# VH-VL binders against q9m8y4, part 7

Target 1, 142 residues: q9m8y4
Amino acid sequence: MATKSTGGTEKTKSIEVKKKLINVLIVDDDPLNRRLHEMIIKTIGGISQTAKNGEEAVILHRDGEASFDLILMDKEMPERDGVSTTKKLREMKVTSMIVGVTSVADQEEERKAFMEAGLNHCLEKPLTKAKIFPLISHLFDA

## First folded at step 23 (VH-VL)

Design n5
Fold by ESMFold2, look of step 23:
Structure n5 (fold): chain C 142 residues (1-142), chain A 121 residues (1-121), chain B 107 residues (1-107)
Amino acid sequence: as target 1 above (142 residues)
Amino acid sequence: QVQLVESGGGVVQPGRSLRLDCKASGFTFSDYGMHWVRQAPGKGLEWVAVISRKGDNKYYADSVKGRFTISRDNSKNTLFLQMNSLRAEDTAVYYCARDRSEGKYLYFDYWGQGTLVTVSS
Amino acid sequence: EIVLTQSPATLSLSPGERATLSCRASQSVSRYLAWYQQKPGQAPRLLIYDASNRATGIPARFSGSGSGTDFTLTISSLEPEDFAVYYCQQYDNLPFTFGQGTKVEIK
């Protein structure tokens, strides 16, 4: 691509694409995981908030003021695990996309139960841009 | 008294494997994320890998992806680095480092003494 | 990858002098920056985290400042034990990276 600005009046690639930032809730009991996932979400244009367990995630939705395009839900957490949390959020009529982020050690039966709780998708850790972006790319369309 | 003690370093031919161990004591090992950081002789520091508290989440530097595996056994208070397909550029002192448990994670509050890995023909 | 560039490469100073070490990031790292001290034959020691917070047990003569791309470690009055190599490290994004180091040596 030519970057020379002299002698021209036209913009190269003058079409501006309207970009939407997505609001993401990261629910994981390990603060290291929350920070790592925050970093990944930042690379794809997400703004993150965190919850350290499922109960905090439920509380955030009870006041009706929090709204998330995407929820990244860990499975094993104290207070309220990811399966119970996902079920509760769906009972509360939360319509966010919920993606489970699980250990590679989880068995197929465990992943199936998690999906049945109300996930849209279930991914194995580690979270990467390559794994998540194809599943959520539509959230950036206005 | 927090202690991290690395072992398993040595001299090895290119293409071979080594496993490093890091034995932890003086803190609740399972409450902390752990890292490997290396330093080539006379050079600066390079982050290698991180593992979450329960071992379910792992990330690697590009220079070691696909060759190195970080793991942990919380029942034995031990962090591991399995290093396969070793190359000359992997020659370094390898440090075990503890991720800090408060504030903004991913910096290293305690370090082991290091173990030297030399990869040479 | 975020590149951290430290300057100067070497500071030659006398005990009692003020040392000012710079770390510049190739893109903003917000305040996610730490400083480490490494003496010959020893592992690094954490000095500063989150740009400006002293780690436990670090003397008050060490201070950190900055945000975004430009960071400074200041040693207000050098003591004999402060002659060492200093590294900055960012933890804003993967991979985590270190600067190349600044050696503080006795003039």
Scores: ipSAE 0.797, ipTM 0.892, lowest interface PAE 0.9, mean pLDDT 89
Fold by ESMFold2, fold request of step 24:
Structure n5 (fold): chain C 142 residues (1-142), chain A 121 residues (1-121), chain B 107 residues (1-107)
Amino acid sequence: as target 1 above (142 residues)
Amino acid sequence: QVQLVESGGGVVQPGRSLRLDCKASGFTFSDYGMHWVRQAPGKGLEWVAVISRKGDNKYYADSVKGRFTISRDNSKNTLFLQMNSLRAEDTAVYYCARDRSEGKYLYFDYWGQGTLVTVSS
Amino acid sequence: EIVLTQSPATLSLSPGERATLSCRASQSVSRYLAWYQQKPGQAPRLLIYDASNRATGIPARFSGSGSGTDFTLTISSLEPEDFAVYYCQQYDNLPFTFGQGTKVEIK
């Protein structure tokens, strides 16, 4: 993100470049995964909240009126899995970009069902800057 | 109580493969992320790889990416490191290490005693 | 990658003295820094995590401080068993990296 800000004196103008931050929800039942994904999201200019399962993710949108630019959605979780969670969020009119982040072992049929639940994209773990940034780079554009 | 026991080290020729095992006991293995960390003789420590609790998420140091594969079998309480295309610079003591169970993760609260891999003709 | 530079390389002290070990990161790692002790022929042992928290069973004479780029491990009064190599490790960014070590030896 590029921002121009003028200084307060007549002699000089200051340029203030504010990096646009995106708000990211990381939904994964493994705390190690949440930390690793949080770390990667930080490197590309995201600030993260976490949810340890799909039900927490739904509650965040229902009770807190939370708004996220991006949701990283794991598929296999207790309480509410990623497919059910994605369907529910879309039923609730959540318009965030939702990217599934799934196991390498998933079959094509499973990926298609997950996409049909309302994902914008589906990626295989591990999450990397190289995999995610091309999909979300438009979120940083004005 | 917590024990991590590495095995499978030895002397191998450059270009060959070797698999390391790490047997875990005294804790619920499937509740923990696991790491490999290595130490060349007389040198410092180098992180090698991490694997999530269910094995669905894996990250590697650039020095081993594409050549090494971390994996686990939770039914056997065993962590693995498959090392392909071995080079002399892979010579090290290899430790398995448990990721911390609470707080911020990605530091190592328990370590095995290590297994030596020597890559030499 | 984030480079951790430890100083001094060797610290020669007598039992009862205070040891001060430095770890400097090439960029901020916030508080995501751990310290380990390693004795010859042994695996590393976790001492400090999150810059200042003592791991379970670590004596009170060990303390950690710092944030950002500058971190310190202090041993308030050296015991004979404290003569070892000490490593810092950052876990703020991949790859996770260690300092090269500070050897604390008997003068």
Scores: ipSAE 0.780, ipTM 0.886, lowest interface PAE 1.0, mean pLDDT 89
Fold by OpenDDE, last read:
Structure n5 (fold): chain C 142 residues (1-142), chain A 121 residues (1-121), chain B 107 residues (1-107)
Amino acid sequence: as target 1 above (142 residues)
Amino acid sequence: QVQLVESGGGVVQPGRSLRLDCKASGFTFSDYGMHWVRQAPGKGLEWVAVISRKGDNKYYADSVKGRFTISRDNSKNTLFLQMNSLRAEDTAVYYCARDRSEGKYLYFDYWGQGTLVTVSS
Amino acid sequence: EIVLTQSPATLSLSPGERATLSCRASQSVSRYLAWYQQKPGQAPRLLIYDASNRATGIPARFSGSGSGTDFTLTISSLEPEDFAVYYCQQYDNLPFTFGQGTKVEIK
C-alpha cells in the first residue's frame, strides 16, 4: 500500500505587490520646474498634477475633487507663497505629505518657518529620485 | 527679435577651464529657462545642462556633471557655462537655447549661433 | 536614458519630392518630441514640437506625426532650402536626448 505523498505544490502566490500609483501635486511658479519635477515623479511611479501658485493649490483642494498623496511645494511663488499655502492646506485638514522645495540660497530661518507651516519634509533643489524616494517609499505600501 | 549670442569659445588644453557666455536680447530673459546644447565636429546634438528662470534649479548631463556649472545673471540677460577639467571629448560648438515650457512642453525654440570650444594637447 | 534612432541616415532626393524621416524612441515619450533642422554652419532651428505642432514661421510643407515610440517628419515637397540635417529630440525625461540625425541631400 504505497502512500502517495501528495506533495502539495504550495503555489507561492507571488503577491505582486501592485505598486500603488501615487498622486502628486507639483506647486511651482516656474513652468520648467513643474515639468522637470513631473519627469522625476514619473520615474518614481507617480501621477502628477501641477499648480502654478499656492492659490491654485488651495482651490484644487477646496473643490473636493483632488486628493494627493504627495505635494511638492515651492517656497517662493506669486499670489500665495509656499508657507501660506502649506498653512492653509493644513487648516483645510489636508493630510497629504507636503515636501517643501527650497533653494540652496534659502536661509535656515526661512526653511524653519516653512517647516513650521506644516511641512513633512524639506528638500533642496535640484530634486532627484534619490532625494524623494526615501521620503515617499511608505506611500507605495498599500 | 529673439537673439542669443554665445561667446568665450577658444582653444584650451585638457584639464583647463573655460567660461562661455550667452547674451540674450529681444525677450524678457528672466521669464525663460535656458539650456546649453553642444555639437562635436561632424556629430549630432548633445544636451548639456538646464537652468530655471531664477537660476536656483539646475540639471546636467552625466557627461559634464561635476565639471560644468550652468548659471545666469538676469540683470545682465546673460547665461553662463563654467567648464572645468576640460577633456578632448568636450570639443564642440556650444549653443545656448531658450526653453519653451508651456504646460507639458519643454523644447528649444531659439538657438544661438554657437561658440566653438576646442580641447587639444 | 532614452535613445532616439533616426532613419534613414541619409535621404537623397530631388526638389519637389516627398521626404519621410523616422525617429524611434527606446521607450515611450508620449508626444514629447521635437524636430529641428540644421543647415551647414548654422544653429538648429525648431520645426515641430509636441510631435505634430509646427513652430512659428515654419512652412506648411513640414508636418510631424506619431506618438509613443514612433515619430515621422514629412516634407511634402522638398524645396532647395530644405536640404539639411534633421534631428528629433525627446523631452519626456532627463537627460534630454537627440537622435543621431538624418541628412537630406540633393540627388
Scores: ipSAE 0.919, ipTM 0.960, lowest interface PAE 0.5, mean pLDDT 94
Fold by OpenDDE, look of step 23:
Structure n5 (fold): chain C 142 residues (1-142), chain A 121 residues (1-121), chain B 107 residues (1-107)
Amino acid sequence: as target 1 above (142 residues)
Amino acid sequence: QVQLVESGGGVVQPGRSLRLDCKASGFTFSDYGMHWVRQAPGKGLEWVAVISRKGDNKYYADSVKGRFTISRDNSKNTLFLQMNSLRAEDTAVYYCARDRSEGKYLYFDYWGQGTLVTVSS
Amino acid sequence: EIVLTQSPATLSLSPGERATLSCRASQSVSRYLAWYQQKPGQAPRLLIYDASNRATGIPARFSGSGSGTDFTLTISSLEPEDFAVYYCQQYDNLPFTFGQGTKVEIK
C-alpha cells in the first residue's frame, strides 16, 4: 500500500503589491519645466497632469473630480502665483501633498512665505528623481 | 528671421576652462528654453544641457555634469556655456539650439552654425 | 538612457528614388521623436517633430511615421540636396538622445 505523499504545492500567492500609481499635478508657467517635470514623474512611476498657472490648478479642483496625491507648485506664475494658489487650495480643503518648486535664487524669506502658505515641502530646481522619491515614499507609508 | 550665433570656441589644453556664447535674434529670446548640443569630429550629435526660459531650471548630460554650467542673460539675448575641467573627449562643435515653447515640445527647431572647441595637449 | 538605433548606417540611392530610414528606441518614447537633416559643414535642420509633423518650410517629400519604439523617415523622391546625414532624437526622457545617424549618399 504505497502512501502517495500528496506534496501540496503551496501556491506562493505572490502578493502583487499593486504599485499604486501616484497622481501628480504639475503647476508651472514654463512649458519646458512642465514637460521636464512630467518626465521625472514618469520615471518614478507616476501619472501627471499639468496646469499652466495657479488659476488652472484651482479650477481643476473646483470642478470636483480632480484628486492628486502630489502637487508640484511653481512659485512664480502669471495670473495666480504659487503662494496664492497654495493658500486657495488649502482653503478649498485640498489635502494633497503640495511641494513648492523654487529657484536657487529665491530668497529665504520668499521660501518661508511659500511654506507658510501651506506647502508640505519645498524643493529647489532642478527636480530630480532623487529629490522626489523620498517624498513619494512617505505618501505610500501613510 | 530666427538666428543663433555661437562664439568662443578655440583650442585649449586639458583641465582649462572655456566659455561659449550664443547670441539670439529674430525672436523673443525669453520665451524659449535653450539647449546646447555638441558633435565630436566625424561623430553624431550629443545633447549637453537645457535651460528654462527664466534660467532657473537646468539639466545636464552626465558626461558634463559638475563641469559645465549653462546660463542665460535674457536682457542680452545670449545663452552661455561655461566649460570647466575640459577633457579631450569634450572636443566638438558646440551648437546652441532653441526649444519649442508650446505644449509638450522638447525638440530643437532652430540651430546655430556651431563653434569648434578643441581640447588638446 | 534611451538608446536610439538608426538603420541602415548608409543608404546609397539615386536621385528620384525613395528613401526609407528607420529609428528604433530601446523603450517607448510615445510620439516624442524628431528627425534632423545635417549636411557637411552645416548645423542640423529640423525636419519632423512629434514623429509625423513636418517642420515649417520642409518639403512634402519628407514624411515621418511611427510611435512607441519604431519610427520611419521617408523621402518619397530624393532630390540632389537631400543627400545628407539624418538623425532621430527622442525627447520623452532625460537625457535627450540621438540616433547614431543614417547617411544618405548618392549611388
Scores: ipSAE 0.922, ipTM 0.961, lowest interface PAE 0.5, mean pLDDT 94
Fold by OpenDDE, fold request of step 24:
Structure n5 (fold): chain C 142 residues (1-142), chain A 121 residues (1-121), chain B 107 residues (1-107)
Amino acid sequence: as target 1 above (142 residues)
Amino acid sequence: QVQLVESGGGVVQPGRSLRLDCKASGFTFSDYGMHWVRQAPGKGLEWVAVISRKGDNKYYADSVKGRFTISRDNSKNTLFLQMNSLRAEDTAVYYCARDRSEGKYLYFDYWGQGTLVTVSS
Amino acid sequence: EIVLTQSPATLSLSPGERATLSCRASQSVSRYLAWYQQKPGQAPRLLIYDASNRATGIPARFSGSGSGTDFTLTISSLEPEDFAVYYCQQYDNLPFTFGQGTKVEIK
């Protein structure tokens, strides 16, 4: 009486860790910077929208349709600069991670003022995957 | 008419430094990003570096990173490429090119005539 | 980096003939592709941007098509001044890269 060992093929459910796409807003008055930052965000698995200045960024949030996980905020822009924009977004109860994007030429006092406006982080240009990824890695595990 | 004129090319020994200039005219220089692109003799085109309108953002090809520096003086309508630790493989005609960014699109709409850099022992 | 492969390496044709040049990307570049013409001893000249848009002053005989990984530059009827090297270039990601070029020469 040969006992047929029914080897149950445990279907290892490959938990396809659905890599959560992060939504990113890029705010910069230079169209080249916007495009370059879009390329970097794409490499980290993000989807990006762009705003040409702080006012456009505020309008996007006012209309209630836009929710972003990350906002890359340039410091110097026409109409509404990065500091005033950051303050306004915080007043509007925007909870997005806001990363200020500054130049190496910016003074420490200027960076401090930008942080005090309500930034979560501040990064110096040029932005790279290596600079951004550590800040947002926790957004993928959520 | 848009015009870009490169200068500063020449013959240098390996390990030496050279600075290239690109003078722009016929447009508002500060309204455009700028690029350097090079072409080795008898070879294709290779992108080298990009600089933003204000000069505060720069990216480089891996082949030149840490050795080359792109910069600009908007008051003089001039783009620069400082080349340090030059190698034989850096031998090329160097072109400055104007950036054209519209929405998500980026291309090089105007090019200079180029300047030849020869690195030889 | 994104690798662009152009074919053929050389295209020998007569004036008045149709030229078809191919550019293949190692990964999708959407429509972020440009074409340039370079004559001997001259700087490159922009022909096509965004895969299919003709640059200012470019004759109607030049046309670009394609998306994703496969792109084509077409010259409907070759003029004597069209014999040159043609390069494709992607701007989907850094570093920006060029194809190795296609030489269009007179038969």
Scores: ipSAE 0.920, ipTM 0.960, lowest interface PAE 0.5, mean pLDDT 94

Design n5
Fold by ESMFold2, last read:
Structure n5 (fold): chain C 142 residues (1-142), chain A 121 residues (1-121), chain B 107 residues (1-107)
Amino acid sequence: as target 1 above (142 residues)
Amino acid sequence: QVQLVESGGGVVQPGRSLRLDCKASGFTFSDYGMHWVRQAPGKGLEWVAVISRKGDNKYYADSVKGRFTISRDNSKNTLFLQMNSLRAEDTAVYYCARDRSEGKYLYFDYWGQGTLVTVSS
Amino acid sequence: EIVLTQSPATLSLSPGERATLSCRASQSVSRYLAWYQQKPGQAPRLLIYDASNRATGIPARFSGSGSGTDFTLTISSLEPEDFAVYYCQQYDNLPFTFGQGTKVEIK
């Protein structure tokens, strides 16, 4: 049953609040990673689309009316890597929040270059709710 | 034919370490995500860990997080499970399993024979 | 974590009979549900994925159905090699979980 409460005295009924869903693009060349990240994004109220490399991510923004609140960007990809993709998206005036999701093996200099390409944040894999939600919680403020 | 062959099981005392290997053949190992799944004697199946094709993404069951490390060497077609701080409840047959390729699916299309790990005083 | 409850725990049948195995999830797993067969001393074998798709090499007598929280594996006419333990597994969310199994045994 759908219910609302005025707080304090209605502990037995669930409080139902409509929360904003966010649109997320997951860019990663590994289909396993795309699915795992989709699962994580689902748990925090995101709706996902995927791109299998950076060039597909660029094409989505160029050829269609794609608009995303959040882009999860892998670094190492064939065709166009995450650094080049992020730079290109920013050149195209994409204002989405872009969070890099990188290997733990990345050197500090490589992570800095990725941030300088236009990321808002950079996280080490594995992606988890605990890592990502604090960085993007403002996207749910309607 | 797809083959997955686990090795490295044995009897160890609590608190000790053990490494399991899974040698793959009959498919392009580097194209597939891989899993470890275990089964305590006489019990059901428990997923343990997953690793991505390049080894850059890893997830673990809570029961093993911080103690076990999944890894792979694609040049040797080998999956590994480093098991530290072993406990009695880690006693199980350990299977390596191949993630279904090319899709958005996380189920196990091929399994190895399993290797038994017994943790007892 | 998503709990999968299989029923019955044991299904005692004769060759040629129809087996119906149930798997109930504690929350919706959409269609992300697989079935495995395991014989003593052997690894599990994938039978069904995405609730209803037969895996390669699986005989037509095996079929799966359901979505959301309720799933069924049906073996239309049991053969001697079908007496085994059957597990369901969800892959909608981490951690990936299995049911406790249904043992199909000869009566």
Scores: ipSAE 0.771, ipTM 0.882, lowest interface PAE 1.0, mean pLDDT 89
Fold by OpenDDE, fold request of step 24:
Structure n5 (fold): chain C 142 residues (1-142), chain A 121 residues (1-121), chain B 107 residues (1-107)
Amino acid sequence: as target 1 above (142 residues)
Amino acid sequence: QVQLVESGGGVVQPGRSLRLDCKASGFTFSDYGMHWVRQAPGKGLEWVAVISRKGDNKYYADSVKGRFTISRDNSKNTLFLQMNSLRAEDTAVYYCARDRSEGKYLYFDYWGQGTLVTVSS
Amino acid sequence: EIVLTQSPATLSLSPGERATLSCRASQSVSRYLAWYQQKPGQAPRLLIYDASNRATGIPARFSGSGSGTDFTLTISSLEPEDFAVYYCQQYDNLPFTFGQGTKVEIK
């Protein structure tokens, strides 16, 4: 009487780690830059909202309607520049990751001042998935 | 009237360099992003590069990345394409095209007449 | 990259007939699709943007429709000047890409 050992194939439930959707604010005075950055964020798996300048970014947070995991902050904008905007957002106790977006032409002192305003990181244009993803990968695990 | 005029095309040998110019008129040049698009003889259209209004942001097609450089001089209303290490497959009519500045638009609303670049040994 | 496939490759019609051109995307491009007309020896001309909006100066006989992956350009009644090559273009993602084109020729 040969006891057929029924080897139970344990179906390893691959826990599909549902990638958390991240909310991103893109702040840039150039509509083309806003759109290009939207494309990059979409590729990363984020949802984007845009602001045309620092003042709009501040207003979005003041009204209590906006919560962002990531803010892409341009340095040079009319009405309110990136440095002033970053300071104001931090004053308002915004805890979002703020990544300054700078040009290759920006001086080191300018970048330093931007970082001191309250940036988490600073990236040079052009933005790419390869540049952004290492900085925000931990936001998907939370 | 919006006008874009390309120049600088010609016949070059492989490995050589060429610079294209696009002169803009009839609009505030600094208010618009600009593109280069090319068309090989008897073929379709291929996007080449884009540059932001201030010239501080640039993207390229993989086929030209590392070899071509897009730039602009807003004081001269001129768009440039520096082409290095030219290959036979770069043979095409090169168009400059305007990107619409308003909204989420990345279509090309105005085109130049193009300039022909021929790369042949 | 997003691949755009146009059909048919060639459309042979007579003046006054209706032309229907298709553009299919390999993935969704939402409404971020444009149509261009190119005549022999000329630069492309913008016809339609955002899938269905006519560009300035474009005759009413041109119309665009569709969203996501399937798009259509319609010419309700062909005029002699409409015989040309037509390209679709997506601007949903980098790199920006064009279809291979549809040639509308006179029968």
Scores: ipSAE 0.918, ipTM 0.957, lowest interface PAE 0.5, mean pLDDT 94

